# Miniprotein binders against q96jn8r1131to1294: the designs that were tried, part 38

Target 1, 164 residues: q96jn8r1131to1294
Amino acid sequence: TLEFLENHGKNILLSNGNRTATRVASYNQGIVVINQPLVPQLLVQVRIDFLNRQWTSSLVLGVITCAPERLNFPASACALKRAAWLLRGRGVFHNGLKICEKFGPNLDTCPEGTILGLRLDSSGGLHLHVNGVDQGVAVPDVPQPCHALVDLYGQCEQVTIVNP

## First folded at step 15 (miniprotein)

Design yk9
Fold by OpenDDE base, look of step 16:
Structure yk9 (fold): chain B 164 residues (1-164), chain A 82 residues (1-82)
Amino acid sequence: as target 1 above (164 residues)
Amino acid sequence: SPEEIIEEIRKLIDEAIYLAMKGDKTKAVELLQKALDLVNKLGDTEFQKAVDDALKAIDKGDPWYAELILDWALEIAEEKSE
């Protein structure tokens, strides 16, 4: 069963069998990691449940290749400088460096109810899915094992893991 | 000391990003200008450029990217001070 790990950002409360993450304070400290590593053909999806419009920006999606159970999470995913690939807005970042300016839809403007997915293909390419539609390869070669990461940042205050 | 100055810069940056995330661009810029004054005391031209770039990011309505830039700058500055 896919769940969020108990090791998470300081402002996160888990519920619904650890399948729902809610950020209960401020705009940050909202990083969560999904327990099972990504493997080829496994589609991991989260639904945006609630957006708080008092903040700007929104969630960050990505993967990490370090051990998530022992990770000391920074306040924001932007501080992940190693072993991290992030999707934010329309940009793709690797270890704190922008590697793509325009990819897929703008994550900052996804409304509540949007279902976002991550999937590895057989070549190690990381795909973004939006409402079931494959947006293509965001990262061409991701080391394995890796874990899906969600940063409940800015407007995004709640997400839930959903099955395909 | 440089360490003390960097800590004060960090505080200003944290507050600036918070305000930018709230949509108060003007106050965020003011705080980063104060941070820039402290950066100038360090004589760190790379850090200065980072603050300038962060200011541009905030102006464009992208506080997350500003936060990223400034996080890098702080990390590098701390390493230099050790």
Scores: ipSAE 0.890, ipTM 0.945, lowest interface PAE 0.5, mean pLDDT 96
Fold by OpenDDE base, fold request of step 17:
Structure yk9 (fold): chain B 164 residues (1-164), chain A 82 residues (1-82)
Amino acid sequence: as target 1 above (164 residues)
Amino acid sequence: SPEEIIEEIRKLIDEAIYLAMKGDKTKAVELLQKALDLVNKLGDTEFQKAVDDALKAIDKGDPWYAELILDWALEIAEEKSE
């Protein structure tokens, strides 16, 4: 089953069989990684459970191609400058560089209850799903194996892995 | 020393981003200006530019992007000081 790894940001508490991640302090230190690597046609989804509006910005979605069990997580996903593709707001970032300015809906404005998904297609393209709707290819060719990453950042204080 | 200055800059940046994330843009900018003063002591033109870009990002209400820019700048500055 899909779960968050025990190796996570220091402000994260896992619950619900490690399917729920809650950031319990500040606005950062909230990175979690899903245990199973993305494989073609596997849709991995998380639901935004709670937003804390005292903060600005919101969650970051992405994938990493390094070993997640050994990763020393920085305070924020923005510091991931190696083997990382990130979706934030409407932007796409690769190793700390913006590679796309406008993609899909603005992740910073997704309300509670929004279900966000990541899926690799047969050509290695990384797709974003929003409430079950495929938003298209965010990253055209992602190396495999890769793992889905969620940074509970800013407003986003809790997410839960949900099945398709 | 340059290393000590960089550490102080890091502290100011961390606090600035925190305040920006809380919505206190004014105080965040003030702290980044202090950081810029220290950067000027290093004579690091690239770092200066990064702080300016971060200030613009804060002004536009995008502290995450400011954090990204400043994280790059700190990393590069630390490498230069070694």
Scores: ipSAE 0.892, ipTM 0.946, lowest interface PAE 0.5, mean pLDDT 96
Fold by OpenDDE base, last read:
Structure yk9 (fold): chain B 164 residues (1-164), chain A 82 residues (1-82)
Amino acid sequence: as target 1 above (164 residues)
Amino acid sequence: SPEEIIEEIRKLIDEAIYLAMKGDKTKAVELLQKALDLVNKLGDTEFQKAVDDALKAIDKGDPWYAELILDWALEIAEEKSE
């Protein structure tokens, strides 16, 4: 069963069998990691439940290749500079460096109800899915095992893991 | 000391990013300018450039990227002071 790990950002409250993450304070300290590692053809999806428009920006999606249970989470995913690939806005980042300027839809403008997914293909390519539609390869080669990460940042205050 | 200056810079940056995330670009810029004054005391040209780049990011409405830039700068500055 897919759920968020108990090791998470300081402002996160888990509910619904740890399938729902809610950021209950400020705009940051909202990183969560999904318990099961991404394996080829496994589609992991989260739904944006609530947006708080007093903030700018929105959630960050990504993967980490370090052990998530032992990770000391920074206040923001932007501080993950080791073994991390991140998708934010339309950009792709690796270990704190921008590796792609424009990819897929702008994550900062996704409305409530949007379902975002991550999937590895057989070649190690990380795919982004939006409302069930494959947007293509965001990262061409991601080491395994890796875990899906969601940073409830800025406007994004709640997400829920949903099954395909 | 350099360590004390860096601590003060960090506080200013944290507050600046908070305000930028609230949409108050003007106040965020003011705080980063104060941070820049402290950076100049360190004589760190790389850190200075980072603050300038962060200011540009905030101006175009991307506080997350500003935060990324400044986080790198702080990390490097702390390493230099050790």
Scores: ipSAE 0.892, ipTM 0.947, lowest interface PAE 0.5, mean pLDDT 96
Fold by ESMFold2, fold request of step 17:
Structure yk9 (fold): chain B 164 residues (1-164), chain A 82 residues (1-82)
Amino acid sequence: as target 1 above (164 residues)
Amino acid sequence: SPEEIIEEIRKLIDEAIYLAMKGDKTKAVELLQKALDLVNKLGDTEFQKAVDDALKAIDKGDPWYAELILDWALEIAEEKSE
């Protein structure tokens, strides 16, 4: 069903039928992408399994609209300057530029066990869910097809895809 | 050459961000100040501003944003030297 693509950051090890991603080195090279594009009825959820508090900053969530299977991922999602919308901390970024200062909760404060979700609405709006609670529209009109992306950055060393 | 200087700046930036990510702000700042000295030799005022802004982000405890700023600056500097 939903899995992380085999094309991923260099420091990622996939397990659990490609539904769990672990960053096994450093603080970066941890980009993973969900294998199926987002559609309005699909809620993609990941659980934060492991945080290493010795690092600063935490995971980044987002979507990409370019073909993900052969994309050459940069070391960090902040370097995605084409076809990318990112949620980091409380900020929303499009192609490396901050477009919203304050949306939803601060993702850097989400503890282990937090379930984070991404969903498109019928108008192409990107919604963030936190522990089942819809935080509203982060990005009003995301081109389709797009794929959910997680960057296991900094503190975040493991996430698992979970069902709603 | 400008390419050799930019590669040295990149190495300093990469190490500085790594140290900031580990919480060693003092050493990260030292490396970015060395990078700024090299950027000053290039005479690249936009890159100078980017390093200053990244130093502020490090001071605020936001190395992810510092990395974002510096990645832009490196990309622009590399395009100029081509």
Scores: ipSAE 0.857, ipTM 0.927, lowest interface PAE 0.6, mean pLDDT 93
Fold by ESMFold2, look of step 15:
Structure yk9 (fold): chain B 164 residues (1-164), chain A 82 residues (1-82)
Amino acid sequence: as target 1 above (164 residues)
Amino acid sequence: SPEEIIEEIRKLIDEAIYLAMKGDKTKAVELLQKALDLVNKLGDTEFQKAVDDALKAIDKGDPWYAELILDWALEIAEEKSE
């Protein structure tokens, strides 16, 4: 079953059988990782459960290709400068460098209840889904194995893994 | 020492990003301007540009991108001081 990994940001509390992550302090220290690597045909989906509009900016979504069980996660995903591809706002970032200015919708505008999904296609392309709608290939040919990552940053204080 | 100056810059940056994340752009800008004064003591023109770019990102309402820029600048400055 898909769960958030026990190794996570310092401000995260896991609940609901480790399928719900809540950031319980500040705006950062909220990185969580899905416990299974992405494989073709696996759609990882999370629902935005709670947004705190007192903060600016919102969640980051992405993948890492290093083994996540023993990583020392930084305070914010923007500091992931190795083995990471991130979607934030409309931008796509690889190892802290913007590689695409405009992909998919602006993630900062997604309201509570939005379901965000990540999957690999047969060519290793990383797809974003928004409320069941495939937004296309964000990153071509991501190395495998990789794990889906969510940074509960800023406004985003709670997400839950949901089934497709 | 350069290491002590970089540590003080880091503290100012961390507080500035926190304030920007809370929507307090005025105080965030004030702290980054203090950080810029310290960066000027290092003579690090790349770091100076990074602080200017981060100020622009905060002005546009994008503190996440400001944090990205400044995290790079801190990493580079720390490597130079080693």
Scores: ipSAE 0.857, ipTM 0.927, lowest interface PAE 0.6, mean pLDDT 93
Fold by ESMFold2, last read:
Structure yk9 (fold): chain B 164 residues (1-164), chain A 82 residues (1-82)
Amino acid sequence: as target 1 above (164 residues)
Amino acid sequence: SPEEIIEEIRKLIDEAIYLAMKGDKTKAVELLQKALDLVNKLGDTEFQKAVDDALKAIDKGDPWYAELILDWALEIAEEKSE
């Protein structure tokens, strides 16, 4: 039921029933969005399948609160300056501004096989999970509806949606 | 024209970020310094500071953050020239 939307970054190819996203060129143009909005009790999980160590920096995770089906995605998630909350490295960013320097583990160091999860709590707080372990609230009050987003940036060239 | 200068700055920035992403900090810095020379011709103090901050981010091994800074600066510079 969970799939990546057909509206995605230009360098993405979808496979495995649209549950796997691969970036097939360059370091960017790799934004993908999960087709169903986050609701409390829904844990969206992706596995890092392939990292290319020739690049610097790695994936970005986050949510967007605007309708994703017709959105014109920028080349990189850093250019999302409206309706976006992003987790990159250890930083949390809102609409292109860093709002937290140090949350959770450094996502740039996650190896292949890492399972990363996003969910909302009952108060609208956005939680990061790493290999099944809740890292706490990254963002305390995310408007709904929102959709999970992954930017297959830099080292990160393939992710797959996995079941909890 | 200012628009032609901004377009050249954009090309230099795009290539610099690509090189930094590949780990070639030295050449990325060279291209951003060329971009800074063009930004100085615009007389845009905020853009000058953005380039300096992006250079610091590249030195720290954070080209994603350098891209964030410079994307803001380009957007603002384009709006000013309209």
Scores: ipSAE 0.857, ipTM 0.927, lowest interface PAE 0.6, mean pLDDT 93
Fold by OpenDDE base, look of step 15:
Structure yk9 (fold): chain B 164 residues (1-164), chain A 82 residues (1-82)
Amino acid sequence: as target 1 above (164 residues)
Amino acid sequence: SPEEIIEEIRKLIDEAIYLAMKGDKTKAVELLQKALDLVNKLGDTEFQKAVDDALKAIDKGDPWYAELILDWALEIAEEKSE
């Protein structure tokens, strides 16, 4: 069963069998990691449950290739400078460097109810899904094993893992 | 000491990003300008450029990217001070 790991950002409260993550304070300290590593043909999806408009920006999606159970999470995913690929806004970042300027829809403007997914293809390409629609390859070759990461940042204060 | 100055810079940056995330761009810029003054005392041209780039990011309404830039800068500055 897909669920968020107990090792998470300081402002996160897990519920619903660890399938729901809620950021209960400030705009940051909201990183969570999904327990099962991404493997080809596995679609991992989260739904944006609540947006808090007192903040700007929104969630960050991505994958990490380090051991998530022992990771000391920074306050924001932007501080992940190794073993990390991140999707935010319309940009793609690798270890703190922008590698793509425009990809897919703008994650900062996704409304509540949006379902966002990550999937590896047989060639190691990381795909972004938005409401069930494959947006294409965000990262062409991701090392395995890797784990899906969600940073509940800014406006995004609650997400839930949903099945395809 | 350089370490003390860097700590002060960190505090200003943290508060600036917080305010930027709240939508107070003006106050965020003000705090980053104060941080820039301290950076100038260090004589760190790379750090100075980072703050300038972060200021541009704030002006464009992208505090996340500003945070990214400044996090890199702080890390590098701390390494130089060791």
Scores: ipSAE 0.891, ipTM 0.946, lowest interface PAE 0.5, mean pLDDT 96

## First folded at step 16 (miniprotein)

Design kr2
Fold by OpenDDE base, fold request of step 17:
Structure kr2 (fold): chain B 164 residues (1-164), chain A 96 residues (1-96)
Amino acid sequence: as target 1 above (164 residues)
Amino acid sequence: DEKERKIEEIIYRAFELSDEGELEEALELIVEAIRLAVENKDEELLIWAIYIIANIAQQLGDPELLEKVLELAEEAYERTDDPEIKWLIEYLEKDK
């Protein structure tokens, strides 16, 4: 069963069998990690449940390639110093380095109800899915094992893991 | 560790500034962070800082700076054999 790990950002409250993450304070400290590592052909999806329009930035989606159980989460995914591959806005970042300027839809403008998915292909390419539509390879060769990460940042106050 | 936290804060601030387009100020901060990381022999923070300065260099479009970043990365790899810095080297060489 796909769930968010108990090790999460300070402002996160888990519910619904740890399938729902809610940021209950401020605009940050909202990182969560899905328990099972990504494997080829596994589509992991989260739904944006609630947005707070007071902020302009929204959630960050990506993967980490370090052990999530021991990770001390920073206030923002952008402050992850290593082992991080992140999708923010339309950019793709690795440890703070922008490796792609324009990829897929702008995550900052995805409305409530949007379902975002991550999937590894057989060659280790990380695909982004938006409402079931494959947006292509965001990262061509992701180290494995890796875990899906969601940073409930800014607008994004709640997400839920959903089945394909 | 207080020094470590300070360096981390500087690195992240440099990233934020670069993200906002304040590249000159970002560069000044990240250079300082690199200096401090080297002084404290903090390889992990150094590697992160190298990623950040690489990002800044890309935005500046400064080939000389990019070359210096590559040199820093290669030196770090020689010391640490860290796969993260190896990735960066390969990335920078590919896009050169």
Scores: ipSAE 0.914, ipTM 0.962, lowest interface PAE 0.4, mean pLDDT 95
Fold by ESMFold2, fold request of step 17:
Structure kr2 (fold): chain B 164 residues (1-164), chain A 96 residues (1-96)
Amino acid sequence: as target 1 above (164 residues)
Amino acid sequence: DEKERKIEEIIYRAFELSDEGELEEALELIVEAIRLAVENKDEELLIWAIYIIANIAQQLGDPELLEKVLELAEEAYERTDDPEIKWLIEYLEKDK
């Protein structure tokens, strides 16, 4: 069963059998990671439960290609120095380098109730799903194993893992 | 390490400035971070800083700066054999 790992951002409180993550303070320190690596048959989905619209930026989605259990998470996913492939706003980033300017919807404008999904295709392509609709390949050849990551940043205060 | 934290904060601030469109200020800051990372012999932070200056150079559309970034990346790869910097070199050679 999919759950968030116990190793998470300092401002995260896990609940609902570790399937719900809530950021309980500030605007950052909200990184969570799914407890299993992505494999081609696995679709990881989270629902945006609560947003605080006083902030301009919202959650970041992506993968890390290093082992998450011992990782010392930075305050924000965008400060991950290596092994990170992130979707933020409409951009796709690798270690802070924007490799695609316009991919999928703008994550900063996704409302409460939006279901966001990540899956790996058979060739190592990372796909974003939005409300069940495949947005295509965000990253064409992600090293494996990789681990799904959500940063409850800014507007995003709670997400819940949901079944496909 | 306090020096390491300072360098890391400067790199992240340069990223934020570039994200806000303040490209010349971001460039000044990342150049400082690169100098500090070299002085501190911190190859991991240097490689990350090279990613960030590559990001800034792409946004500026400055081919002369991109060539300098590629040279810096190649020198780092020679010292480290780090696959992260190898990926960046291949990306920069392919993307433009």
Scores: ipSAE 0.860, ipTM 0.938, lowest interface PAE 0.5, mean pLDDT 93
Fold by OpenDDE base, fold request of step 17:
Structure kr2 (fold): chain B 164 residues (1-164), chain A 96 residues (1-96)
Amino acid sequence: as target 1 above (164 residues)
Amino acid sequence: DEKERKIEEIIYRAFELSDEGELEEALELIVEAIRLAVENKDEELLIWAIYIIANIAQQLGDPELLEKVLELAEEAYERTDDPEIKWLIEYLEKDK
């Protein structure tokens, strides 16, 4: 079953069989990683449960290609120095390099209840899904294996893994 | 160690500045970080710094700087054979 790993950001509290992540302090230190690696055709989804609108930025969504159990999490996903492919706002980043300026909806403005999904296609392209709608390929040729990552940052205070 | 932490902080600050549109200041910081990483023989931080300076160069639209970044990346790849650097080289060459 899909759940968040016990290795997570310092301000995260897991519940609901580790399927719900809640950031219980501050605005950062909220990185979580899903236990099972992404495989082609598998859709992994999380729902935004609660937002605190006093902040401007919201969650970061993406994948890592390193071993998640050994990862030392920085305060923000943006500080991941390698093996990171991230969706933030409308941008796509690889290790801090912006590889796409405008992609999909602005993650900073997604309301509570929004369901965000990641899926690898048969060609190794990473797709973003928003409320079940395929937004297209965010990252082509993603190295495998990779794990889905969620950074509960700023506004985003709780997410839950949901089934398609 | 302390040196590593310092370099990491500089690199991340350079990223933040670039994200805020302060590209000139970001460039100054990342160049310093690269110098420090080389001095400390920290290949991992150097590779990260190369990504950040590539990002800055891309936003500046400076082809000469991008060429220098590519050269730096190729040198790092020769030393480390790191797939992350290989990816960057291929990306930069395709983006020309």
Scores: ipSAE 0.914, ipTM 0.962, lowest interface PAE 0.4, mean pLDDT 95
Fold by OpenDDE base, fold request of step 17:
Structure kr2 (fold): chain B 164 residues (1-164), chain A 96 residues (1-96)
Amino acid sequence: as target 1 above (164 residues)
Amino acid sequence: DEKERKIEEIIYRAFELSDEGELEEALELIVEAIRLAVENKDEELLIWAIYIIANIAQQLGDPELLEKVLELAEEAYERTDDPEIKWLIEYLEKDK
């Protein structure tokens, strides 16, 4: 069963069998990681449950290629110093380096109810799904194993893992 | 430790500034972070800083700076054999 790991950001409260993550304070410290590593047969999806429009930026979505159990989470995903492949806004980042300027929809403007998915293809390409629609390869040749990561940042205050 | 935390904060601030378009200030900070990381023999933070300065150089559109970043990355790879640096080298060579 897909669920968020107990090792998470300081402002996260897990509920619903650890399938729902809620950021209960501030605008950051909201990183969560899904327990099962991505494999080609697995589509991992989260639904944006609640947005606080007070903020401009929203959630960051991506993967980490380090052991999630040992990770000390920084205040934001952008401060992950290694093993991070992140989708923020329309950009794709690797360890702080923008490797793609415009990819998919702007995550900062996705409304509540949006379902965001991550999937590896057989060649190791990381795909973004938005409401069931494959947006294409966000990151080619992602190292494996990797785990899906969600940073409940800014606007995004709650997400829930949903089945395909 | 405290020194490590300081370096991390500088690196992250450099990223934020670059994200805001304050590239010159970002460059100054990241260069300082690199200096501190080298001084502290912190290869992990150095590698991260190299990613950030690469990002800044990319935004500046400065081929000469990018070449210097590549050299710095290659030196780091020689010391650490870190796959993250290897990836960056390959990326920079393709982007060139």
Scores: ipSAE 0.914, ipTM 0.962, lowest interface PAE 0.4, mean pLDDT 95
Fold by ESMFold2, fold request of step 17:
Structure kr2 (fold): chain B 164 residues (1-164), chain A 96 residues (1-96)
Amino acid sequence: as target 1 above (164 residues)
Amino acid sequence: DEKERKIEEIIYRAFELSDEGELEEALELIVEAIRLAVENKDEELLIWAIYIIANIAQQLGDPELLEKVLELAEEAYERTDDPEIKWLIEYLEKDK
């Protein structure tokens, strides 16, 4: 049911029934989006499959609140000019503004095998899950509809959608 | 548009510099990007640039700069009625 959307970053190859995304070149152009908007009962989870530690920074995780099917993705999620709520490192960002300095683990240090999850709570709060453990509310009231996004940036070369 | 692409690249570079802690250089670039966006009448890029200078001002801990950023945001809201800049205004007013 959950798949990565066919519209994605230029360096992405989709496989495994569009449930696995691999960045096959460079360090960027790796944005992927889940094919359904988040709803409170939906937990979207991805596993970090492959990392290349030659890079310092790693994946970005978050949501966009605009329609993703025909969007022209920038090279990196942090260059999204609008409608973006992103978890990067330990920071939470809205359109490049850091709104929280320290939330959850440092994504740049998550090892292969880490399972990262996103869901909305009943109040529209965006939650991060790490290996099944709820890290709390990253963003208290995300506009809806919103769509889960992963940027296979730097270290992160492959992620796979997994079931909770 | 080559002008639009250049402005976007400057804004993103300012974000990268601010994230790396190079706040003075980031500020110089974002001020340039704001000037260019105003000259080009590009409200979408201007709003994004205002987000980035807000980020820089926040990191500097500069209340005078934050007040100027709020003024810029309010002027952009008057011209555009854009909900993205409205959100930023509300954020900056609460962040005080």
Scores: ipSAE 0.867, ipTM 0.941, lowest interface PAE 0.5, mean pLDDT 93
Fold by ESMFold2, look of step 16:
Structure kr2 (fold): chain B 164 residues (1-164), chain A 96 residues (1-96)
Amino acid sequence: as target 1 above (164 residues)
Amino acid sequence: DEKERKIEEIIYRAFELSDEGELEEALELIVEAIRLAVENKDEELLIWAIYIIANIAQQLGDPELLEKVLELAEEAYERTDDPEIKWLIEYLEKDK
């Protein structure tokens, strides 16, 4: 079953059978990774459970293409120096390089209850889903295997894996 | 390890400044981080720093700087055969 991996950011508490991640301190140290790599048939979905609007930015969503079990996570996903493909705000980033200025909705404004999904298509394209609606290809040819990542950054204090 | 951590912090700070639109300060920092990474023979940090200076150069819209970044990336690829830098080279070559 899909769970958040036990290796996670320092400020994360896992609960609900490791399907819920809560950031319990500060604004960062909130990286979590799904315990299975993406495959074309797999849709990974998380629901935004709780936001603290006092912070400016919100969660980051994406994939890493290196093995996550022993990775030392940085304080923020944007500090991942390799093997990272991230959706942040409206931008798409690879290792800190913005490769798309505007894709999908602005993640910084998604309300509580929003369900965000990631999946690969048959060509290795990474798709974002928002409340069940495919937003198209964020990254056209992600190396595989890749692992879905959520950074409970800033506003985002809790997410839960939900079944498709 | 302490030097490595310091270089990482400078690279990330340059990214943060570029994200805030402080492109000239970001450029100054990332150039310093590149110098330090070369001095310490840290290819992994150098490759990441090249990603960040590519990001800054792209935001500046400076074709002369982008050409220099591509040259740096090509030299790093010759030394490392690293697929991450190869991806960046291909990305920059498609940039109009």
Scores: ipSAE 0.865, ipTM 0.937, lowest interface PAE 0.5, mean pLDDT 93

